# VH-VL binders against Uncharacterized protein B0403.3, part 2

Target 1, 247 residues: Uncharacterized protein B0403.3, of Caenorhabditis elegans (q11077)
Amino acid sequence: RRHFGDEYRINTPACDIVCEGQWKSEFHANFHKIYDTEYFEIPLDTAIVKNRANLKMFCSSTIQKYSCLRNECKIQRTPWSAEKHICVGHFDNFDRNINCLSLTDKYVQRECSNVCNSIKIEISQAEIDRMAEMDFSRQEKSEFVEQNKHCNVIACYQLCHEYIISKVCIDSAVAARSVVKSYYDSYLEREYTELNKDDQDELYSSFCRRVTPGQDENEFTANMTRYNNLTLDRMKNDIRSVFSILD

## First folded at step 21 (VH-VL)

Design z3 (from z1 with heavy chain T106D)
Fold by ESMFold2, last read:
Structure z3 (fold): chain C 247 residues (1-247), chain A 121 residues (1-121), chain B 107 residues (1-107)
Amino acid sequence: as target 1 above (247 residues)
Amino acid sequence: EVQLVESGGGLVQPGGSLRLSCAASGFTFSSYWMNWVRQAPGKGLEWVSYISSTGEYIYYADSVKGRFTISRDNAKNSLSLQMNSLRDEDTAVYYCAREGSWGEPDYFDYWGQGTTVTVSS
Amino acid sequence: DIQMTQSPSSVSASVGDRVTITCRASQGIRSWLAWYQQKPGKAPKFLIYAASSLQSGVPSRFSGSGSGTDFTLTISSLQPEDFATYYCQQTNSFPWTFGGGTKVEIK
């Protein structure tokens, strides 16, 4: 779901599709995963950081993709993407923290996936009332609900990953948590930017705004702080419980 | 400057009740999970109870479950422990303790001075 | 409940000595263990998280190690302010439990 906007029309879709296709083919060959159907099952897929060799292999291919886009397609600006964040913007941070991040892989793949795919997600009556006040279409209601669910899952994975870093990393949890936080902050900022680009930022729920840097949880639905605090408490409780009752 | 100040301890007979309070200052109280931890005379530390930042999630040690009630008032920056059906074994110094932020969960980064509860007849 | 056993129960030491305190869990707790320092008449002070990670402001003479069931706290060169009782705490399984303490005393 990574996008190139109309402002880049001087570069054909065929050229950027070729660069992307080459990258996806290398991903499949190197990781035995089909990018489009298997990579996004976990927001930050820790298979990439399972060890330094995987990180370097993934990022070698990723740097080649962005070189292809810049040099072959003449695409000078690209939106944020997970692979660009990891490999182009923050490789040194991921590499310095690879030992810690690799220790978290099994917990993120199992415990975090377990709790975060099972969280109870509901929309407050205040948000339901706001959708009615703004006369949301059936499609807009569906998009609001789905985006809110997505933000809840992303926030859960961030909290869960930060939790396990604090429990397993021996030298410093602070740096590794900052690497993970930076990733999820940028992810959520990207989600907001895509809605705002299409003049649809009213579809960005109060909870989405709460967990997105620089956003106001009360922008469109007032008095949501307590509700969002309850949602976060529930996530933290569920995460703590999953790790406290394991084997 | 994080500050936690307990009060409400005293001498009480078995079967009696006491209410402990902890006044918090120097941090955003409503953002932190809070705990009670006790220490019997000459003994080690025993976790008693915690309460989530909103008050929705509450847990007790088996030794106090059904007898003690933890609560918080985020408007007053106050943590409370209502202790009923007190027993000799409940004699201890009671500390209120703040959990670390989500970066250091399940640990107690700041503690009050403690308040002493003595159960004896 | 996971039982935490500390040893020794006390140790007499002089300023400058190396002191090692052990903590043993009744079952595996990974590295999910903290250490606290408690001076007489005072509340405990948080020292170490995740068996070996020092809390900010804790002197570098303190170190922790271990995983599974066996853990140690080491004070490499004991200072006058280090005479205290030290407690371990496991956070692997609810309820959180503490060791019985190790009192470090002036010899």
Scores: ipSAE 0.437, ipTM 0.740, lowest interface PAE 3.2, mean pLDDT 86
Fold by ESMFold2, last read:
Structure z3 (fold): chain C 247 residues (1-247), chain A 121 residues (1-121), chain B 107 residues (1-107)
Amino acid sequence: as target 1 above (247 residues)
Amino acid sequence: EVQLVESGGGLVQPGGSLRLSCAASGFTFSSYWMNWVRQAPGKGLEWVSYISSTGEYIYYADSVKGRFTISRDNAKNSLSLQMNSLRDEDTAVYYCAREGSWGEPDYFDYWGQGTTVTVSS
Amino acid sequence: DIQMTQSPSSVSASVGDRVTITCRASQGIRSWLAWYQQKPGKAPKFLIYAASSLQSGVPSRFSGSGSGTDFTLTISSLQPEDFATYYCQQTNSFPWTFGGGTKVEIK
């Protein structure tokens, strides 16, 4: 029988779970949102960049999380995450551009969300044929389709956010677009890196490769440039249209 | 270094047709949305039509819809406007205009020198 | 369609003068407005985007301001090469529309 008294019960959650739990609790207290159901890495969170106070508040708790992981858990390497990118890697860039980013938050929340959750997502016949030729399992086909959909949504949010920055920001539009582009580029690089660890490069769609830095859209399915150009043209047209309805 | 050169203007009777062309150089033509904008004598500017980078998305001003057809040939770096059923009010200088890159969308950052269309009996 | 009204239709000014041109939209367009310069017999030249942001290569004597429905273009010290017609363009709603123009002439 495995029975311990209170002084010998050592029910300790894993150290990283404790650090994460503290951070999630601070997020809930500060933003009145439940992290697990109301925080999303895509799009770039509009509440965090709404103003300098929110950015600093989020990053103060984030720095404490990574200090907890490093000092209490002795975890020195962590994968890319949105909060690490914003607060550890690029805080100065976000802080310098916070006024522009704050001007865009309502448009990202409404117009970008509307268009990017409604975009038409297709897989080319060439890629469908390749999946059949390479004998993709049903699970591999499903993962390919869902990843391709995810890359389309990410590209849409990036393009939409860049569009509205160009329309509303006065003196920092170029720098602010660079901040947004860096965020989404890094996210996509993490997505590719996770597949590459498993030697499953063939599951990364042509469109995903088109929008991921350093990737070749024609690596596994040849002659995709025209098709991917059409996809991007449609996104740009849809984005322009959603903002043309505004009064 | 960006150059846009229009051609094909001239005199035409009402109901006639003309085809305008715009030769582009000094930039990657296939990466830009292209527009036609016109200016009647002594008047202001009026947007006429655009065509997306791939040619898939096309839009016309109501004043020309059904009569004008915009097209592009990315292999030849050429933009075209086929004008049919011409009317007196179509008399104008027609400019080929490049839309800014996605960083500056909805603005016309480079313009050609224009070609004159005169519709008169 | 959004109507853009420019005033004055023309202005006579001397080199060194401060010139202000007004553009008014028939409905709110936020700060989504561009300015162009057109010299006689020439194509328009893009000057300002987003109401106040100067295009690369545009002299700093040009400035734009405004939001909502009322916008201005200001030339702080008029130069000989600035005598031209100036147009505003709204970029808030498609189709894009232009103002009627303001001609800046030598007094």
Scores: ipSAE 0.427, ipTM 0.739, lowest interface PAE 3.2, mean pLDDT 87
Fold by OpenDDE, last read:
Structure z3 (fold): chain C 247 residues (1-247), chain A 121 residues (1-121), chain B 107 residues (1-107)
Amino acid sequence: as target 1 above (247 residues)
Amino acid sequence: EVQLVESGGGLVQPGGSLRLSCAASGFTFSSYWMNWVRQAPGKGLEWVSYISSTGEYIYYADSVKGRFTISRDNAKNSLSLQMNSLRDEDTAVYYCAREGSWGEPDYFDYWGQGTTVTVSS
Amino acid sequence: DIQMTQSPSSVSASVGDRVTITCRASQGIRSWLAWYQQKPGKAPKFLIYAASSLQSGVPSRFSGSGSGTDFTLTISSLQPEDFATYYCQQTNSFPWTFGGGTKVEIK
């Protein structure tokens, strides 16, 4: 699973693909990065939030993409995406907090990705037992595990980003944290919504539910609060430890 | 309103033991890491120990390692500090202090009023 | 361990005075420093983190500055309720360590 972006598969004669391709090409030209593989750190990508100019550049290209989809492809509604969230839905919030967000670049680049891609990810025995009881197929079990892994990584990034903001942003930490939190909340809500639309709600782990607004971590598996708190404790410990040894 | 109330302090002879307690209210106790900080008479503040929300992660100052044990009961919203082999230099007011939750700053945002421990012959 | 040194240990001042307290770390701690206020016979109270001047619930006359090893807490115009002892704390590395404190007393 990717941390950012959605590919459009709308039944238009490749028009949406053209719009997306142009956007990705512009992104590469502007930032010298490949969108699909190098922007896992969104919303605190070191290139995008480096400064106000970079943010504006990113969002100008993004707005053009959605203009293309709307005007050329006649697509009125598009799925949630990271770039849409930042540039179409919340540009002003990001812009107002760009001075703070830009201060996080060296920390995010140095540590958050490494920490969050190396975290210990587990499935509780209770959930394993539940999957067995419910006769989950091999594929369903695999999807459950992968979704849980994805949620853990996303949650770790969220905690790391919020932690960094709280420590490096002086007077704008609260506002900047809110912006970042809003992004991750929306991201996870989308993840859940997609599963729910496919009648795969049961593949959303307790931890995924814990970190997704509006969901109950104990809905399918009881007494998961302590287990999920332990997961969050590990993340906090790992994040704190990494930052404590930085020069 | 966040409240932390320490208890269990008193007079004890060197080599003796005491158990301090901190009662928490006004917040989700199980979502916060907790700390003990002490202050000797007329002196500054000294960090003593912390415990994670689930109790899995614990850390002690070198001055108390092997003698003090921090624990918590989330069901009772309580933090404890078992102090063994007490020394004169352990004489202090002991504070329980809350640090930020996950993703939050790691300074002590709330303190109890403290409980006094006096180690003397 | 990171040693935190505060200066002065005490300062006599009058209401309305500008008061400056310094905290020095034995090694670089970025801007990861907290300040606490402790009134006589009371528990410490969190005041400001880092070089903040806009901490919620803290009067604007309090401000922090500094990075690396040298930090300053400034009270722009001392008020009667500000007579207290102030402590800095580094939050860079365990174990957490505090400065020795600065007592602000009435002149």
Scores: ipSAE 0.905, ipTM 0.955, lowest interface PAE 0.4, mean pLDDT 92
Fold by ESMFold2, fold request of step 22:
Structure z3 (fold): chain C 247 residues (1-247), chain A 121 residues (1-121), chain B 107 residues (1-107)
Amino acid sequence: as target 1 above (247 residues)
Amino acid sequence: EVQLVESGGGLVQPGGSLRLSCAASGFTFSSYWMNWVRQAPGKGLEWVSYISSTGEYIYYADSVKGRFTISRDNAKNSLSLQMNSLRDEDTAVYYCAREGSWGEPDYFDYWGQGTTVTVSS
Amino acid sequence: DIQMTQSPSSVSASVGDRVTITCRASQGIRSWLAWYQQKPGKAPKFLIYAASSLQSGVPSRFSGSGSGTDFTLTISSLQPEDFATYYCQQTNSFPWTFGGGTKVEIK
């Protein structure tokens, strides 16, 4: 049997792992959910937007995590995360609009989830042709398809939540829709950044670019505007139908 | 500035046809769903039809199904309503109306001035 | 179809008066109701969405309330430019339907 250690030498966890672990433990204690398996960034999680008390409780522990990272670990820059967006960057906007977000959450978790899990998702023929012209590997095709599907689902939840805000919220619906749009825009920007840092920018579909701020839907496949408008029309039609009855 | 201008109204006999047009400017027409709404003399408003941004999703009020056809030409920023088999009860001012883009409210935020259709024997 | 009933059909009022207009739906429409203003010979103008939310540029003297089947539009202090016909509209179910209108006239 091989011996791999000194009997007096014990490794300690890295500082950032400790900060994160404390935060996840607080999440479990406060919301009775296991962060790693029961929290989802898409759609906005019920635990966060259920009411103002939940928002403040989640953000109190989140601020403590980022203070721990900054002060204990000397980490000044961190990648975008949902909790950082909500609690560090945009808390005032979420707090100001929490009544609307709370009121609409039931519809997001039920009607929006229903429609967004059943939307028709396709790759355009123009993009299929481009992938063949560029000789995409099987892995590259799979990543392209999966990323496109992911962007479609994110866009569906964004549009659906904005739609129901416009139908249900009294006062300040414009501000509440802006809060929701900002969240999903930032999420999509992170998705793009992850692909771009590996030089895989060409795997980001035209629809993904359409719904990601600062990206050009025609960057790699020309003349995609009408196709992407049709995809968005289909989403609006499906969303409107789930909340309405057509003759 | 958003502008919608209807045209093509006039006097027509029962059973006749008219084609209404709506010219749009001041916004990205191809990003918005468009509607026709009518108002009979001395009466309230009645929704007639809508068409999606690309023209692929279309819906009609029961009172006009099979007789009216809504269409759009995004290259010309133009909305149209082809009205066939016209009846006395189709006499109205016809408005084109814009509803919100994807994720925006579907209330009618901008209206044209209207064009008058009179169906009389 | 969801029937929308407005009352009164008309009201005579003076500048400065508080005016209340009601709209009743034949079934529940949540808060999915809009209000429009129409002056003679002019197109309707959008005022209120979601029963109570003011469209940009609409004066604060306009307010809306209600949910379910009963809704109101209130003008807190009537101004000369407010003499018009007002319509409610539901967007809960197709077809979209409007109320019969309420004409606000100079007393």
Scores: ipSAE 0.651, ipTM 0.831, lowest interface PAE 1.8, mean pLDDT 87

